# VHH binders against RNA polymerase II C-terminal domain phosphatase-like 3 (CPL3): the designs that were tried, part 4

Target 1, 181 residues: RNA polymerase II C-terminal domain phosphatase-like 3 (CPL3), of Arabidopsis thaliana (Mouse-ear cress) (q8ll04r923to1103)
Amino acid sequence: FASQKLSLVLDIDHTLLNSAKFNEVESRHEEILRKKEEQDREKPYRHLFRFLHMGMWTKLRPGIWNFLEKASKLYELHLYTMGNKLYATEMAKLLDPKGVLFNGRVISKGDDGDPLDGDERVPKSKDLEGVMGMESSVVIIDDSVRVWPQHKMNLIAVERYLYFPCSRRQFGLLGPSLLEL

## First folded at step 23 (VHH)

Design G1 (from P1 with S53Y G54S)
Fold by OpenDDE, last read:
Structure G1 (fold): chain B 181 residues (1-181), chain A 120 residues (1-120)
Amino acid sequence: as target 1 above (181 residues)
Amino acid sequence: EVQLVESGGGLVQPGGSLTLSCAASGFTFSDYWLAWYRQAPGKKRELVAGIYYSGSTWYDDSVKGRFTISRDNAKNSVYLQMNSLRAEDTAVYYCARTETSYGEGYTDVWGQGTLVTVSS
């Protein structure tokens, strides 16, 4: 029997990483981030990025590199984001700098909207459209269970990764952020 | 009111060139990514080109080397220079804004589109 790898679908946002628009970061945190990012640049494996071209800070979940490396040996990896293709492209490059993990297996939903429709930021349900193979061979990792109404059995729910204060506020969470700790 | 208005579409022969313009109003233009999409008859809308804050760009493989996206923040405009046009480039072209709030990039504003027809 030829061994066929299972597909692993990885949500990006608040799962593998957390991003914040520059103007969503308070001045008091900006300086802290810059210092942390500077220190991070000296590390063999980086986790904090200041993307000037995107106007965003991005923090990778701790352990992400080891996870992706190990997972890639066992699974065919897919990225999933509700963002648009421009965003997905940059995040894919970030998570796969050598281009060996995903091989273009990136699903972005932000481009699917109708120009005549309202706000495209309205949350939509996720599905496995674009993921090849049988559903029974798919494992999904996501911080949000409710967005997978048809694939709950495939889903491994993980704790939401929120690094930035604005992200905590987005989800109505009080207390200090990981950035502040 | 937030608006994107495309212009410059028309009929062009294969191998010809065309420049599309998109004029933005009602928002701080420099705070957003911009992109051009197109939708051919009977096909899904597809991203053609994108431009980030700093001028970094993205292109679909089908248009690389032929199309150039640029922006002029002073004029609140984004452009798509299309060279070496092909019949398969025929589509309605849409300008779109990307919002980067809430931790990811969303396309939240679209123009009404401009038709580009490439035909002999």
Scores: ipSAE 0.905, ipTM 0.965, lowest interface PAE 0.4, mean pLDDT 94
Fold by ESMFold2, last read:
Structure G1 (fold): chain B 181 residues (1-181), chain A 120 residues (1-120)
Amino acid sequence: as target 1 above (181 residues)
Amino acid sequence: EVQLVESGGGLVQPGGSLTLSCAASGFTFSDYWLAWYRQAPGKKRELVAGIYYSGSTWYDDSVKGRFTISRDNAKNSVYLQMNSLRAEDTAVYYCARTETSYGEGYTDVWGQGTLVTVSS
């Protein structure tokens, strides 16, 4: 019978945005962030947010708003995170404030207490098992190649988005972060 | 050692009320998000209610208006007030911590669980 629309699965962290907890940001960097956030509020499309209720800063990848608009016309969009539903709900609100892009197609995997992929210090692998509507062909955009062992031919890998200094340190990278440039 | 200890579970009549408590230790409580999950027999564990860094809350539609999550940072405790209980609320309830380090919020610590049975 009729085929479903092609699906686009978008990883959140380091793909569409980068976040840092308040206590992961040094005071000198927070001073810079507050000035940048104030300036960003005057722009028609915001990219830097201070979320008091979540206790974190979030920086959106440049070009994200135009990308989401165009992609939504071509694909059935899905958000994917290894975060829990509390996190996923807030990031979906951020990326889709009118609720018209994803229509509830938000996949969160971080509500389980039973890791299957080894030591908790090793990232879990990602898959689309049990996701409704996966009868369609799928395209996946993610910054991490190794985490999609069951969908490697569907993956478009992007450069990891690392805005905050703490995020660079997390991945063992030297030199200044984008915030510091 | 990071620890979450639930209490307050038990047997309750339909339409009744129950308060669950969760005492936290071994971490800076005010820096984390807290949540209650539940798991009924044969079902996947589901998020029931959450409370963010500065006190904003989230509720599953099935419990909205009946359950209230709250936190007391001075006592390192999170609570779930459950009112107008129904048979379908029967489950093991778990207190949980959300870690938000490294830009992703995921559940990293679970309590042992406390059984709530709603039966007439």
Scores: ipSAE 0.737, ipTM 0.911, lowest interface PAE 0.9, mean pLDDT 86
Fold by ESMFold2, last read:
Structure G1 (fold): chain B 181 residues (1-181), chain A 120 residues (1-120)
Amino acid sequence: as target 1 above (181 residues)
Amino acid sequence: EVQLVESGGGLVQPGGSLTLSCAASGFTFSDYWLAWYRQAPGKKRELVAGIYYSGSTWYDDSVKGRFTISRDNAKNSVYLQMNSLRAEDTAVYYCARTETSYGEGYTDVWGQGTLVTVSS
């Protein structure tokens, strides 16, 4: 249980990647995506995926593969999502196909509510349940500051990764998405 | 009104079989992932099996080889075939929908549940 490594907790959506459901993508954008995916498929480090079984497009943030390799040498890595276990399992396979980065340290909160102190309220905030070690030894990377009310001093906030047009609309942002550029 | 309605629960002896059914209404069924969860007495609700958009499946290790999830998009239904039942499978079973809009997959609709009791 004792470790010399710090823990690094990585939020998935809009932090490491951006995804869009098939029916959220306009036909003209799908044409562009299919061409980009075909070209990307020929590269050793892929960043754009069409997941037929999930009904989703997923775009990885640039630099993610190099980041994960380097971070894994310095930190005990954890994946964190407010999604359910079905989603978390698939994203962990995508980001860690050999199972050597996270070693099962995948936290998903989107299956049901279970207030820790018998409180009837179900919080929408994130906490470090499931992350081993002292809280002072944990670093968190997330695109949303307000979802970590009890751990703001542990948080490194990053700019939201918004590749798909529907994701920009979700956050009320004007102008083209990265796909549209 | 989005609804999931489970049926097929009951009392069964160890080693027996049951099929649970879940009828969906109020949404475009084929656009969603579906799942079965269960909650045993005194335990947290846990994911048992899931079926993704185009039919790929996921199973908890405790039920692999014994349970089979399937979907019928024409009937807006998802099923759980449970074989070789054990006392530890006793629980209320819930049908659930996974929403994937804006990329994050989370459980957003629950059925009322159907009780499965495995006992002599």
Scores: ipSAE 0.721, ipTM 0.904, lowest interface PAE 1.1, mean pLDDT 87
Fold by OpenDDE, fold request of step 24:
Structure G1 (fold): chain B 181 residues (1-181), chain A 120 residues (1-120)
Amino acid sequence: as target 1 above (181 residues)
Amino acid sequence: EVQLVESGGGLVQPGGSLTLSCAASGFTFSDYWLAWYRQAPGKKRELVAGIYYSGSTWYDDSVKGRFTISRDNAKNSVYLQMNSLRAEDTAVYYCARTETSYGEGYTDVWGQGTLVTVSS
C-alpha cells in the first residue's frame, strides 16, 4: 500500500508572502518597489509582484520556490488563508503557476462571515476543516500560534514575514522594513 | 454609513434571465473588490462571482457561461446578469465587498440579500 503522504498546511499571509494595498504604500516606497519589480521580472524566479487587478503589491518570502518544490515531494500541500476565496484564488495561482502543487487544496475562511457578526475584533481561529486525512498526519506551518488552539501539536511556528512598512506598522513594529533595507 | 443594497430578485421560470443590482454607499466604491454570493435553503453560502479592482472577474464553475458580473463605478453599483437560470440557482443572493487592507483580502460588508426563485 503506497504510504499516504503527510499533509502540509501552509498559511499564506505573513508566512509565505506579504502583501500591501497600493494606497498603503508611500510614494517614496512605491518608486523603490517599481524599480525592484522591474528587476525581479528579469529573474528566473520572481518574488515581487505588482497586481493591478488586485490593487496590491505582493512579496514572496525568500526561498519559497525551493521550499515548495522540496515540500511537494514529501507532502500533500495545502494552502490556508483567513482571506476570502477571491483572494485565496489569486494567491494560489501566484504560488502555483503551473497548478501542480496544490490541486485545489486551498482553504479560505473569509467567506464564512455572518453579516450579523460585526465584531471584527474577535480573533478568528483556524481549524483543519477541509483537510482530508487523520489529524495526526498533518503538519502546519504558520506565523501565528494563537490561531490554532486545537492543533498546537501539529504546528511549526515560523517567523512572520513582513516586507512592507505598512505590515510592520500593523504589528506595532518599529524600525526599517525589509523593503527599506 | 457603509451599505450595500441588492435589488432585482424575483420569480423566474427555468431558462429565464434576471439581472441583479447592488447599490453601494458610504465608501469609495472603486477601491474595492465586489462579489455576489448565494445561499440556498439548508445550504452554506457560496461565492458565485467576483470582480476585482480592475474589472477582472471570477466565476464559480456552476455559473460559468451563464452569469456575468459587472461593475459601474460611476453609479457605485455591481450587477449580476443571470441567464439560463436553473432550479438549483434558487437562493438568496448577496452582494459583498472585499477589503484588501492589511495585506489580506476579506469580505467585510454584506447586503441584506435578494431572493431569486427559479420555478416553473
Scores: ipSAE 0.906, ipTM 0.965, lowest interface PAE 0.4, mean pLDDT 94
Fold by OpenDDE, fold request of step 24:
Structure G1 (fold): chain B 181 residues (1-181), chain A 120 residues (1-120)
Amino acid sequence: as target 1 above (181 residues)
Amino acid sequence: EVQLVESGGGLVQPGGSLTLSCAASGFTFSDYWLAWYRQAPGKKRELVAGIYYSGSTWYDDSVKGRFTISRDNAKNSVYLQMNSLRAEDTAVYYCARTETSYGEGYTDVWGQGTLVTVSS
């Protein structure tokens, strides 16, 4: 019996990767990042990227490539972000450089706001709209549980991935960042 | 006050051309991505074109080859050149800013929109 693959919905932000706007990175860390990124470029699998066109640093979670490879064999992979389509597009390209993992299965919510409304009215919750199949066949991996009010049973909560100091600050965390370790 | 103001909308015939402009104020224009969205009657708003920090662009498949997004940082403006317009391009077009703070890109500022009507 060719078992239909389950759907795996993967949150992007703070789950699979962590990004930081250039101006959110301190000068002292910028230099470190540049050196690390240079070293990273020599690795068979890269994890640190300086995206000039985006004006962002992006760090992939360790083990991401192996994870995606293995997951893709078992699941139909979907990307999910509360970011907008522009952001999602670039992150999808990053995570799937060959375009074989997600095949356009990228959900972005950052464009859904009403132009007449403030950004405060942008939905803060996620749902499985756009994910084909029964909800019971969907597994969600996300660092945030509260954003999935209707799909908690589908959710595997994972530790938030925060690489950059600014990201730690964003979540009110003290101590050194992974970048600083 | 952060503001985006669209202009240039109007009535055009199929096959015609139109250039939309969006003037930004109240923020450092060069630090942001910009995009054009459109919302046709009875349809959801959709991203039409985007331009990133360094000028890289994105286009919806429906407008590829016909529309061109560009920006002039000196003028704090983003443009959408629309060629070979079709009836299905009829919509209110919105200019929007993408903020990349907090580790993701999200749209946080919208213009009021400008109506583009493509009709014979």
Scores: ipSAE 0.906, ipTM 0.965, lowest interface PAE 0.4, mean pLDDT 94
Fold by ESMFold2, fold request of step 24:
Structure G1 (fold): chain B 181 residues (1-181), chain A 120 residues (1-120)
Amino acid sequence: as target 1 above (181 residues)
Amino acid sequence: EVQLVESGGGLVQPGGSLTLSCAASGFTFSDYWLAWYRQAPGKKRELVAGIYYSGSTWYDDSVKGRFTISRDNAKNSVYLQMNSLRAEDTAVYYCARTETSYGEGYTDVWGQGTLVTVSS
């Protein structure tokens, strides 16, 4: 095998960050977000971004910068998203601005041309076959267990990160989002 | 219904130029990212160029400096200017839309494609 480190495969959305399209954010929440973003911009490690070119807000999970720094010393890092290559490229640039963490090890499945599995929003499954060539030498961190039917032994499931109110509605959850607290 | 319709494909000599157009209908065009993909015979469909919400662009390394993607929100259209064409650019070119609802960008609408053949 080519790698001497274990591989760590990281899901993006709801695992490392949460994003919301501009038109999914209510005006009153937009006001709160702009204020929080101004305050966050003054910190050495940013966690809240307004990306005009993408038309999206993105909030990074707390502790992510320290996590990535430490994980990169122990694992060969990979990103795996069900988003397309345009989305994956922007998120990889956000998470790895120097290009030293992932080194092009970014897997995106949202432009492979596969049809949706019946329902509009039913997630496709993820699979490492042929991507790395050694599933038993990998650790996977993802908020969704059901998307990894062939890699259950390798998966560490984490709590879904839901910062924006629209993300809570997407998953049918009651109560305030983290933004609203 | 939501549609993307490509046009402008054809036969071109190596070193030549061609402009592809994609007309969109049935959705608020300015809310979406647009892209061109291509599929050569026997190969997997691949992303060629993309244009984000406010006009930033992305290009595959194989086409940087030769291809230019642009969008015209007033005409609900996206374009691909292809210059210095090579035989390996021969493919069916597809216009595509990226949906970003629910906080993740994925390709959800494809055109039917337009054939570009680069041959002497």
Scores: ipSAE 0.726, ipTM 0.902, lowest interface PAE 1.0, mean pLDDT 87

Design G2 (from P1 with S56D)
Fold by ESMFold2, fold request of step 24:
Structure G2 (fold): chain B 181 residues (1-181), chain A 120 residues (1-120)
Amino acid sequence: as target 1 above (181 residues)
Amino acid sequence: EVQLVESGGGLVQPGGSLTLSCAASGFTFSDYWLAWYRQAPGKKRELVAGIYSGGDTWYDDSVKGRFTISRDNAKNSVYLQMNSLRAEDTAVYYCARTETSYGEGYTDVWGQGTLVTVSS
C-alpha cells in the first residue's frame, strides 16, 4: 500500500507574513525595526528580516516555523501568491531555506501583464483550475475569502496579519499596528 | 507619466550579440525592481531576467550564462546584454517594472517592446 497526503495551499502575504517597502516605513518606525531585527538575529528561528536587495522589511507571523514543520508531515505544501515570479522566488527561499518543504510547488500570478495600481485597482482571483488532482482534495489557508470564488468549501480563512502601520492603512484600519504594540 | 522605453532590438545572426536598453521616467527608479520579459509568436510571455532594487539578479535557465541584466540608477536605465544568440531567442522583448508597495511584488508597468530576430 502507499500513503498519500492531502494538499495544503498557503497564501503568502497577510497569511504567513507581512512585508513593507522601505519607503513605506517612517523613520521613527525604522529605528524600532532595526533594533528588533538586531535582537532577532540572535535567535535560531528568525521572524524579522531587512532585505536590502529587495528594499523590503518582512515580518513572519508568530509560530510559522513550528506550523510549517508540522504541516509538512501531514500535507503536501504549496505556495500560492498573486505576486510575480521575482517576489515568489524570494519569499519561497525565505520560508523554505533548505528547499525541502515546497519542492517547487510555488504558484505566482503577478507576471500576466494586467495593470494593478492604486488608482485603477482591479480585483484578481485565485484558482486551482488546471492543477491536476487538487479540486476536491485540497485545504486552502488564506486571509481573503473573495479571491477564492470557486473553492470556498476548501478554504480556512484566517485573520489578516498586519504588522506594519502602512499595511493597516492599506486596508483602511484604525488603531496601532502590531509593530506599534 | 510613468514610462519605460526599450531600444536596441534588430536582426542578428545566430551566435551574435545585442544589447537592449530601457530608459525609465516618471518614478523613483532606484526604489523598484526591473525585468526583461519576452514573447515569441504564439507563445506566452515569459520572464527572462530580473534585477532587484539592491542589485541582485535572477535569470531564467534558458538564458543563464548568455544574458546579463544590469541597471544604472544614475541614468534611470536597465540593460540586457544578450550573447550567443539562438533562433529560439527570437521574440519581442519587454522592459517591466515590479511594484512592491503594499507588501506584494507584482509587475505593473510595461514598455512597448523591441523586436529581436535571430536568423541567418
Scores: ipSAE 0.761, ipTM 0.914, lowest interface PAE 0.8, mean pLDDT 86
Fold by ESMFold2, fold request of step 24:
Structure G2 (fold): chain B 181 residues (1-181), chain A 120 residues (1-120)
Amino acid sequence: as target 1 above (181 residues)
Amino acid sequence: EVQLVESGGGLVQPGGSLTLSCAASGFTFSDYWLAWYRQAPGKKRELVAGIYSGGDTWYDDSVKGRFTISRDNAKNSVYLQMNSLRAEDTAVYYCARTETSYGEGYTDVWGQGTLVTVSS
């Protein structure tokens, strides 16, 4: 047997963090967010970011920094997103500012559209097909089970992280978001 | 209807320069990230350069220092200035838009592409 570290594949959106485009946030919620961000940016381990260059708010799931530190000791970490490389690059910088957790092990699936296919929204499934370096056993953490049809035995499902009100509406959920609680 | 229309492709000698343009319509241009991708014969499509809504840029290592992406929000246009062209830059170049609604940035609109051939 090869003596290799297990791979841990971490989905980004709604698993590790929740993001919202600036124009998806109502003015009253933006006022709350800006106050929370001012308080948060004074901390050594930030969880709320206003990214002017991307036009987005991003809120990290509580406990993420401690989780990443501990997980990096047990697993070879990979980030996975259905976003494109522009998005993946920025989220990798956010989650790994020193560049020592993922070491370029970032999988982005949002760049492979065919120009002839059009832009109709179709539910997408996730897989690791064509991802080099998956020679060892793989564990996947994701908020959605149904999107991993070929890896269900490797999946640890977590509760979907919905911080912003617009994210709750996106999933058709009633009641307040975490920001509103 | 959302559209991206590339222009400026053509035949150019090695070491030469070329400017690609992409005219956008049907959406609020300043709210979106724009990018150039390329697909060489026998290769998969690859991101070449991107520009975020706030103006920051991203470049693939193979083109850093030779290519410059820019945007003009008043003209709804994005450009790729390509200098010091090499045979390996021969490809169909695609203008693309990144949608960031729903909190995840993904490429959702593609142009039809413009061919760049670098040959003597």
Scores: ipSAE 0.699, ipTM 0.902, lowest interface PAE 1.1, mean pLDDT 86
Fold by OpenDDE, fold request of step 24:
Structure G2 (fold): chain B 181 residues (1-181), chain A 120 residues (1-120)
Amino acid sequence: as target 1 above (181 residues)
Amino acid sequence: EVQLVESGGGLVQPGGSLTLSCAASGFTFSDYWLAWYRQAPGKKRELVAGIYSGGDTWYDDSVKGRFTISRDNAKNSVYLQMNSLRAEDTAVYYCARTETSYGEGYTDVWGQGTLVTVSS
């Protein structure tokens, strides 16, 4: 019997990376970020990005490159985001600059809103629609458990990755951010 | 009030061209991504083209080479130039805003849509 790779579904936001809109970053932190980003550009593996075209900062979780490399050998990798396709596309490019890891296996949910509802936010629940294969062969890595009501058994919950102060505030967390440490 | 209002839809023949416009109000236009979606009868809404705040663009494969999304920040407007229109391009086209707050990009504002009918 030929061994088939399991599918690994990777949540993007607050799992593999943390992003912040430019206007969500305070001036004092902006300067720090710019310095850090400048230093990061000199590294063979970058983790901090200032995306002018997107208007946001993005910080990759430490160890992400090694993780993806190792995981890709064992799993068929999928990206998952509650963001829209525009966002997902850019994040996929970021996480897979050579296009060898995901090969279009990117799930985005942020476009599914009803235009009639105008202000409806992104759905709060995730599912494996679009992931091929048996559910039993899927492993999910996500910082949020509650969003996977139908796939809890597939889920490996990981610590939420919050790098930016605004992200910590979003989750009601006090104290310094990773940026500030 | 945040609002997007599409215009420019209509009936066109196959091979024809049409330019859609979307006028935005109630927010700092230049800070947001914008996109055009379409929904054909009996089909799900799909992203057609997007333009980031920095001006970079994205296109669905079905419209690449035929459609062009652009924005005019001074006019708070986004446009979709549609060339070489096909019957399958028939749909209600929606303008949408992408919010990039809270650590991700998500669509949070939609226009009412404008109908584009491509028929001989």
Scores: ipSAE 0.912, ipTM 0.967, lowest interface PAE 0.4, mean pLDDT 94
Fold by ESMFold2, look of step 23:
Structure G2 (fold): chain B 181 residues (1-181), chain A 120 residues (1-120)
Amino acid sequence: as target 1 above (181 residues)
Amino acid sequence: EVQLVESGGGLVQPGGSLTLSCAASGFTFSDYWLAWYRQAPGKKRELVAGIYSGGDTWYDDSVKGRFTISRDNAKNSVYLQMNSLRAEDTAVYYCARTETSYGEGYTDVWGQGTLVTVSS
């Protein structure tokens, strides 16, 4: 008979990966990144990507591929992002190139809200309102606790993944990023 | 200041064609993803088509094969060519910018919208 699985909702940015726009990367770091990307291509599972069509670098968190493989055996995997649908589509392709992990279970919230009606362009918090079967049968992994005001008992908070220098500055952190180490 | 200004909306018969234009100003246009959304009365806004900074495109299934998004970086403009229009395409169409600074792509700027009405 079919095995019942709990749902696992995965935040994308700073949880599974860290991205930086091309113009946020200093020239000296860009040279290092291009060399690392060429070396990374030789590995069986890649962790560093240069996406020309998006104008972005993306670095996957160490251990991500093993994590996704093992988690998929225990949970139905869902991606959740505060990004828009354009962004979510590309990140889902990156994390699931064979299309067997998420199977369309991707939530993107960065297209919500009424134009010109208020000062909010994107939702400020995350929730699973209206998602069938998720409220008491879900585990959430996210680097930010405050964005889940309604689901704190379901949340596993993880250390924020900050690979690029611009990402450290975004969160007000001084000192070198993981790229710089 | 950052602005997106749509134009080209109007009344068109079913099966007809219309081209929407969006003029952008106040930012480095080539660095951003651009998109068209639409909102019919009483309905939620939906993404119709997008174009990444590198030129690759995305289309909603309801418009694929009928609509074409394009950009002209020299003119800071995004276009939506709409062919084979149907009554259900009637909506206010919004031009939108996706900001990707700090790694997450979210919609941060909207135009005022231009009305497209498809009616016999």
Scores: ipSAE 0.675, ipTM 0.886, lowest interface PAE 1.1, mean pLDDT 86
Fold by OpenDDE, look of step 23:
Structure G2 (fold): chain B 181 residues (1-181), chain A 120 residues (1-120)
Amino acid sequence: as target 1 above (181 residues)
Amino acid sequence: EVQLVESGGGLVQPGGSLTLSCAASGFTFSDYWLAWYRQAPGKKRELVAGIYSGGDTWYDDSVKGRFTISRDNAKNSVYLQMNSLRAEDTAVYYCARTETSYGEGYTDVWGQGTLVTVSS
């Protein structure tokens, strides 16, 4: 009997990658990014992207491609984001350009808000709704523990990946960003 | 004040066409993604179509080939052209803004909605 693969649920933002809106990047950093991105285009595996269609920079966590490749052999991979479907779609394409890793197993929560509830419309917690299988067979990788109140036992907390200065500021962190190093 | 205001909803027969408009104000329109959502009675709200700041579009499978989302940045407006309308397209349609601040794209602004009824 082939044992059913465990499910691996992967958070996107600050876990697999870090993005910044164009207007969140200072001019001095933009120049650096452009140069780095140009260099990155020459690499067999890219990690830095300037997405004109989305109006944002995206930096993938180092080692992400190797990680996803190895994980896909052991796990059924799922993407999970608090973003909306528009965002999830593009990130899924980025992380799985051939569509073989996730095969549509993408959960987005950013569309579920009530239009009448203002900023509270964004879900504040994640759950495994939509993930097939038993909860006991699910492993979650996420930088944020607090968003998984009902699935803490499934969670492997990872260090936040913060590449952009604005992301460091978002979390109140001082010092240079990875971009600046 | 950031605001989205939908218009163009109404009663239409099956097979008919309708164009929805959404007028935006209070923010730099060109920097944002826009989308149309709909919510039918007793159902969850669903994303119908989206348009990124760069102009690329996204469509739900249920409306592909029938609906077209477009934007006019000069008019701070987003549109949804709906053709070959079906009874199942009956819903309140909402215009929404996607905020991409801090890297995550999420819907943060909604219009009040406009009712589209497809009925013979």
Scores: ipSAE 0.882, ipTM 0.949, lowest interface PAE 0.5, mean pLDDT 93
Fold by OpenDDE, fold request of step 24:
Structure G2 (fold): chain B 181 residues (1-181), chain A 120 residues (1-120)
Amino acid sequence: as target 1 above (181 residues)
Amino acid sequence: EVQLVESGGGLVQPGGSLTLSCAASGFTFSDYWLAWYRQAPGKKRELVAGIYSGGDTWYDDSVKGRFTISRDNAKNSVYLQMNSLRAEDTAVYYCARTETSYGEGYTDVWGQGTLVTVSS
């Protein structure tokens, strides 16, 4: 009997990575980012990206590559985002450039809104719809516990990853950002 | 006021072509991703095609090779050229904006929709 791997559901935003729209980044920080990104391009494993096609900066959490590599051996990996499919697609490509980790196991919720209702920024609860298997075989990694009201027992809460100053402001945090350190 | 307004829907025969247009107003069009969604009767809404701010495109497998999404930033418009239309393409088509603020891409503005009916 082939042993079935447990499922690992990975939240994307503020968990595996942090992104910022170009216009959310101050000029002084953009210069720093460009220098850092240039240096990052020379590394075997990159963590900082300037996506012109998306109009966004993206910073991967430190240790993410090692984590994904090790996790993939033990778990069937799934990505989860409250963003839409366009966003999820690009983030999946970023996190799995060889297409071997997730194999299309990407859950995005941002497309399910009612066209007549409008605002998709209203916080929504997450669920395991789309994840195959028994719920007892699912592990969830997320920076937010409150969004998993029905799956708290499956959840491993992790510290929120905020790299950009605008992201810190979004969460009302004071002090310098990781970018500034 | 931020607004998206679709046009170009109508009745077309199988194998026919149709071009949908979406006119945007009230925001800096070039900074946003745009997309076309569709909703058939009794089905959930689905993403059909998307175009990022940089011009890169995305297509659902069901429309690849038949549909083309494009944008004209000077006209604040996004288009969907639909060729080789099939009965299963019948749906209300919606134009939508993707906002990338706050660290993620999410759909925040929708048009009213335009009906496309493919029937003999």
Scores: ipSAE 0.911, ipTM 0.967, lowest interface PAE 0.4, mean pLDDT 94

